# Ledger of designs, part 7: miniprotein binders against q9lnl0

Target 1, 290 residues: q9lnl0
Amino acid sequence: QLRHGFYEGTCPPAESIVGRVVFNHWDRNRTVTAALLRMQFHDCVVKGCDASLLIDPTTERPSEKSVGRNAGVRGFEIIDEAKKELELVCPKTVSCADIVTIATRDSIALAGGPKFKVRTGRRDGLRSNPSDVKLLGPTVSVATSIKAFKSIGFNVSTMVALIGGGHTVGVAHCSLFQDRIKDPKMDSKLRAKLKKSCRGPNDPSVFMDQNTPFRVDNEIYRQMIQQRAILRIDDNLIRDGSTRSIVSDFAYNNKLFKESFAEAMQKMGEIGVLTGDSGEIRTNCRAFNN

## First folded at step 31 (miniprotein)

Design a4
Fold by OpenDDE base, look of step 31:
Structure a4 (fold): chain B 290 residues (1-290), chain A 87 residues (1-87)
Amino acid sequence: as target 1 above (290 residues)
Amino acid sequence: SPEEVRQKIDRLIRALQEAMKTGDPTEIMYLLWEVTDLAFMLGDPEVMLLAYEIEEALFQFFRTGDPSKLEQIARLVEELIRKLQEE
């Protein structure tokens, strides 16, 4: 089972090593937080937090990475670097799944988000199948989203915290929000700005959080209230009666958001985890041991 | 209800067919999201995977402007429509 300090007896420097690696990358590139958040989410909601997303496809078999929805996931090099260092000092000890969990936690803190503890002891899965990937699009209804999150054990508040919290950093390609650019209800100034930004070729990206795109904070919810949400799902959160009050609460109370987000992240990181003798400890996060 | 699902599928099929006629990749994208949402709710990984593949091709097209991607998209959408018709 998962516990705090799982590696205290087997690999005492485990979390510090991961933290250092994450910091080094984050210091050079603030987008690391967004990358790792997405990585963990895409891993955890697909057959649990078992690092299945990290498996590279081979000529013989595809992996979850083969799915288009995962094509934009980044940060694998961070995990690889951490794993490499860990294998030198604690061979075959720290799972890739735990590295992802720890790394994401650390990156959130670096981005001004909440500091929270994570239980460790995850093991790496033995399956990475494209057919397992079930992710919702950016225009999903709140009702559908609620159902989806419920299916993995998340309540509405947690859902709002994760969706908004995840979007408080990072970017979205213009192709993902063309409906918003055409939405007369969107803030006119922002709409104009986005139209301009999206005129460029090659499907440009814009920050989902227009004000603090490198900070994990409640700003995204304030923007929702202001009709400045970029993605339709985010706008839907403020318009739907089932989530509106939660959005408002987060918008006006950053502390509440941070606490909620921390809790949500902890819960997310424990979805369908393998423990004990289940799964394996990969020596290479990109490949099964066998 | 099963009937409601079928109706939704039929609507999506018609919409996809229309979008293919107009050649609007953006419209196709948004329809795909509806398809994936539906497929998610129905637990249909095959439809989802195909939709994701189309989505990726669309993104590549948006990024590169490569017209060959449009041809690929068209073929894949046709396949998707066939799959939806079988459900």
Scores: ipSAE 0.439, ipTM 0.784, lowest interface PAE 1.2, mean pLDDT 94
Fold by OpenDDE base, fold request of step 32:
Structure a4 (fold): chain B 290 residues (1-290), chain A 87 residues (1-87)
Amino acid sequence: as target 1 above (290 residues)
Amino acid sequence: SPEEVRQKIDRLIRALQEAMKTGDPTEIMYLLWEVTDLAFMLGDPEVMLLAYEIEEALFQFFRTGDPSKLEQIARLVEELIRKLQEE
């Protein structure tokens, strides 16, 4: 069972070590927050928060990383570094899944987002199968998204908090929002800017949050209201009657957003977790022990 | 409803076929997203995996501009269409 302070008796410095590692990376590269958010999301929504995403494919068997939808996920080196330090101090104690959870939490706080506690005691999974990867695209309808999130126990508000909150930092490649560039309803100035930015080769990227791309805040929702959402799903949130009011609430109440996002993150981090004697504690987050 | 799903599948198939004629990789990508979203809802990992593979190839194409990827994409899309037809 997950609990606060799970490692107090086994690895007291666990969270501090992770936090330090995260800070060091964040201090050098503030995109870390976006990276870790995506990492945790992609892990958790695929067969639970069991660090399955971290497994590298081998010649013998593929992993979730083998799936194109997980391309671009970053931050593995952060997890590795934290794990390395933890293994020196507390060998075979702190799971990779917990490291991801703690790291993401800390990264959010560093980015000006809400501070929240996370329960720990996650175990690492023993399965990383490409066939398990089920992720929605950037043009998914709100209705479909709602169904998807509901299937994992998330209500509409939590969904909006996670989607928008996750997009308040980070970038999107031009290929992901060509429909928006052609959307006459998009803010004309932004559309023009994006057209220009996306003229370059190699599929350039732009910030999803055009104003505070390194800060976890409600700015993304303000931009949604302003018809300045980059991804279609984000634009859909403000256009769809089932989510419009929530977007509006978040846009005008950063405190509410932060609280909601914190709650959402806590819930996300506990999706389908393994506890007790289930799974394993990996010594290398990129590989199963066996 | 099952009928609605079938209609959607058929639409996507037709759209993919048309996209293949035009050769617009962007159009293909967006159709793939619809396919994967549908497959997600239907719980069809085979379709999803194939679509993801195509998507990856598309991204590689966008990144590298390698025309050989277009050929790969074409083959994979054809396979996807076949799979969808079997649904």
Scores: ipSAE 0.512, ipTM 0.813, lowest interface PAE 1.1, mean pLDDT 95
Fold by ESMFold2, fold request of step 32:
Structure a4 (fold): chain B 290 residues (1-290), chain A 87 residues (1-87)
Amino acid sequence: as target 1 above (290 residues)
Amino acid sequence: SPEEVRQKIDRLIRALQEAMKTGDPTEIMYLLWEVTDLAFMLGDPEVMLLAYEIEEALFQFFRTGDPSKLEQIARLVEELIRKLQEE
């Protein structure tokens, strides 16, 4: 069973070690929050929060990392650094799945987002298959997205908190939003700016939150209201009657957003977890134990 | 319904075939996103993984301009069309 303070008796410094490692990386590079948010989401929605995403492929066996949709996931070295320290202090005790959960929680707080507790006690999965990767694209309809999030236990409000909250930090490459640049309903000044930015070579990127790109806050929802959403899925959230009022509520109430996002992140971090004697405690997050 | 899914598959096949004639990588990528969303809802990992492979090749082409990626994309899109026809 997951519980708060799972490691208090077996590895008392566990959460503080992860927090220090995350802070050191975040202090040098504010994009850590975006990296860890994406990592946790891609891990959790693919067969549960079991760190299956962290497994490196070998020449004979591909893994979830072999799938192109995961090619942009980064930050694995942060998890490795935390795991290395934890193995010195508490061998074979703290799961990689819990490190991802704690690290993401801490990175959100560092970026000005909500401070929230997470339950711990996750164990690591024994499977990482490319065929398990199932992720929707940036142009998905709201109706399809609602069905997909419902299939993993999330209501519409949780979905809107995760989609927008996950995009309040981070970048999108120009190839992801060419339809937005051509959309006459998009804010004309931003559309012109993006058209110029996207003329550069090598598929340039832009911040998804044009005003506060390194802070976890409700600004992305204000951008949606102002017709300034970068991705089609984000614009869909303000345009669709099923989600419009939730977007508005978050845009005009940062406290409501932060509370909703914290709750959503707590729920996401508990999808399909392995506990008790299920799975394993990896000694190296990149490889199954022998 | 099964008939509505079949109609969507047939439309995507025609659109992919037309996009291959024009050679527009952006059009192919947007069609791939429709394919991945369909494969997600149908639970079809073989189609989904192939679409993801094409998507990654497209991103590599956009980032590098490597013309060998266009040949790879064309081969993989033809394979995707064959898979969709078998649905």
Scores: ipSAE 0.745, ipTM 0.900, lowest interface PAE 1.2, mean pLDDT 93
Fold by OpenDDE base, fold request of step 32:
Structure a4 (fold): chain B 290 residues (1-290), chain A 87 residues (1-87)
Amino acid sequence: as target 1 above (290 residues)
Amino acid sequence: SPEEVRQKIDRLIRALQEAMKTGDPTEIMYLLWEVTDLAFMLGDPEVMLLAYEIEEALFQFFRTGDPSKLEQIARLVEELIRKLQEE
């Protein structure tokens, strides 16, 4: 029941309002794109794109935010601001799930990534349970990753586009790639640089894409080929025979990457969605209506 | 195969026990990632959540250097080992 222009009859300014809010935040902070990408991913791969990740835990009820793997997710204030404006103009109409989807799309475009359309009509879920959170670590094998992505309807090419594409912006804490800075196969110059950067206190962060960390492009794949991948999973993509050719194709064809990434994002945003009368339209994205 | 899974579990248990002796939090963290991957494949949310809890404590330790977190980590890892032994 998802469709383009879902809100044309009920809330015509819906997408423009979200876009404006996203732009305002992005203009002040370029890291917004990475934040929203991670937010949507962490939501969609856990019981579907139902905005379950946005629910704050309470003393009585834990939520997906209670899980440590989600502790670093950011951008909730962007969603809140968009929701606040939407509720003034179109009360109880636009779901939080759709706001996340639209916001992430717009943020990707602002960062030089592909422009793509999204179907809307998502509804918000009624469940946010820590036990539902199943996320793989940064050192996961390609084989395991393939199985995981297959279980949610992604083929190998789409998986590569999504993993690499998601890492073309944003940072990783030093603790996440200690295996890489000890890896003799890693580019020696980068390894030395990272060792120096990671000497600082409080678990410093580095850009996963060392060259264009604020741009959504194919640069991350070129770095994989150059043995300059930061996270082990990214390095594994170029080393594994099942994904190597795909990485190479993306590395040498940015257009192909952008098209593939757009398709991947569209597909991801439609995982396990609620439509029609299922779920609810939350008035506050951080809490269930009841 | 079930046998291969059991072998992997046993390896991880031994590795965690060894890591506990050395007290290397980095080693524990990487072992936890293997555990969570395994738990994902097995569909065991309890093991996964416990591993996540330990991971959070580790990250807090990395950020703060608070030795009290190491004690917490040790207790939680022991619990994780017990759970893995029950698999």
Scores: ipSAE 0.290, ipTM 0.691, lowest interface PAE 1.7, mean pLDDT 94
Fold by ESMFold2, look of step 31:
Structure a4 (fold): chain B 290 residues (1-290), chain A 87 residues (1-87)
Amino acid sequence: as target 1 above (290 residues)
Amino acid sequence: SPEEVRQKIDRLIRALQEAMKTGDPTEIMYLLWEVTDLAFMLGDPEVMLLAYEIEEALFQFFRTGDPSKLEQIARLVEELIRKLQEE
């Protein structure tokens, strides 16, 4: 079963090793938090937090990475570096799924987000199939999103915390929000700025949080209230009656947001986990054990 | 309900057919997102994977402007329409 301090007896430095690797990457590149948030979300909501997303495809074997929705996921080298160090100190002990969980938790704290504990003891999955990838698009209705999040055990408040909290850092490419540029209800100054930015070649990107793009904080919800959300799904949260008050609560109470986001991340990190003698402890996060 | 689902599918088929006449990649992308959201709720991995394949081709077109991607997209959208009609 998952517990706090799972590795205390078998690999005492496990969490500190992951933390140092994440810090070193974050110190050089503040976009690490956005990368790890997306990685964990894409892993956990697709058949559970079992690191199935990390499996590389081969010419004979496609994987979840073969699906276009995962083409933008990055940061796998951070997980690889942590795993390499852990295998030297504690061979065949720390799962890739736990590394992703710990790394994401630490990257959130580095970006000014909440500090929270995670339970560990996850094992790595034995399957990575393109047909398992099920992710909603950027224009999904709130009603459909509520149904999708409910199907994996999340209530509406948790959903709003994850959607906005996951977008308080990171970028969106212009192809994802062309409907927003055409929306007369969008803040006119931002709309004009985006129209100019999106004239560049090669599908340019913009920060989803225009004010604090490298900090995990409640600013994204304040942007939503001001009609400055970049993605349609984020704007839907302030427009829909079922989520409007939650957006407002987070926008006006940063402590509430941070507590809610921490709880949401803890819950997300425990979706469909493998424990005990299920799954494996992968020696290479990119490939199943032989 | 099953009847409401069929109505949505028929609307999407009609919209995709019309979008193919204009050939506007952005219009096709937005319809694909409606298709993937519907396929998600129905649990239909074949439709979903095909829609994701078309989406990837569209992203490659947006990034590169490669006109061969438009031909690929057209073929895959025709296949998607056939699969939706068979639902």
Scores: ipSAE 0.744, ipTM 0.898, lowest interface PAE 1.1, mean pLDDT 93

Design a4
Fold by ESMFold2, fold request of step 32:
Structure a4 (fold): chain B 290 residues (1-290), chain A 87 residues (1-87)
Amino acid sequence: as target 1 above (290 residues)
Amino acid sequence: SPEEVRQKIDRLIRALQEAMKTGDPTEIMYLLWEVTDLAFMLGDPEVMLLAYEIEEALFQFFRTGDPSKLEQIARLVEELIRKLQEE
């Protein structure tokens, strides 16, 4: 059963240890927040928040990491460092799934996003299979996206908070938005800038939030309204009648966005969790126990 | 509906075949995203995984310019077309 303060009796320093490890990485590299947001999302929406994404493939056993859609997920070393310290203090106690959840929450706060509590008590999954990976692409229609998010229990407002909130930090490579560069409705100054940036070799990347790329805030929604969204799915949110008013509400009310994003992240962190005596507590987040 | 799904599959097959004649990697990437979104909604992991493999090969080609990726992409797109035809 998930609860607040799950480790208070078994590993009192658990959350502070994770927080310190995350802070040390974030202080040196502000892109940590984008990395952990993507990691948690890719873990949770694929068979639940059970850290199945963290399992390394072997020559005999592929894993979710073997799938190309997961090739860009990074930050696993942050989880490893936290797990190593936790195993010294509280052996076989704090799950990798809980470390991902706590680390992502803390990285959001460090980047200026909402501060919110998470329940803990997740256990680690015993399966990581490439065929379980189900992720939509950057040009998905709003209608298809709404249906997909509804199938995992999220309403439209939650979806808009997660898509935009997940893109308020981080980068996109030029190959992901070539249709945007051709779109005459895109802000002409940004379109010209992107054409220049994207003519560089090796598929350059740009920040998805052109104004506040290292802060978790509502600026991505303001960019959408100004015709400056980088990805097609983000631009679709302002164009589609099903989502347009929600984008506007978040763009003009940062507090509403932060509260909605916090709630959405709490809900996402509880998808399909293993609790009680299900699953395991991995000693190495990259490998199943024996 | 099943009829609408088959019509969409047939359109994607024709578009992929045409994109292969042109050899435009960007056009292939955008068609693949339509394929992955369709396969997601249909619950077809075999088509999804193949499309993800092609997508990663395209991304690696865009990032590195490695021409062996173009050959890999061509083989995989042909296989994807065959799987889509097997409906």
Scores: ipSAE 0.754, ipTM 0.900, lowest interface PAE 1.1, mean pLDDT 93

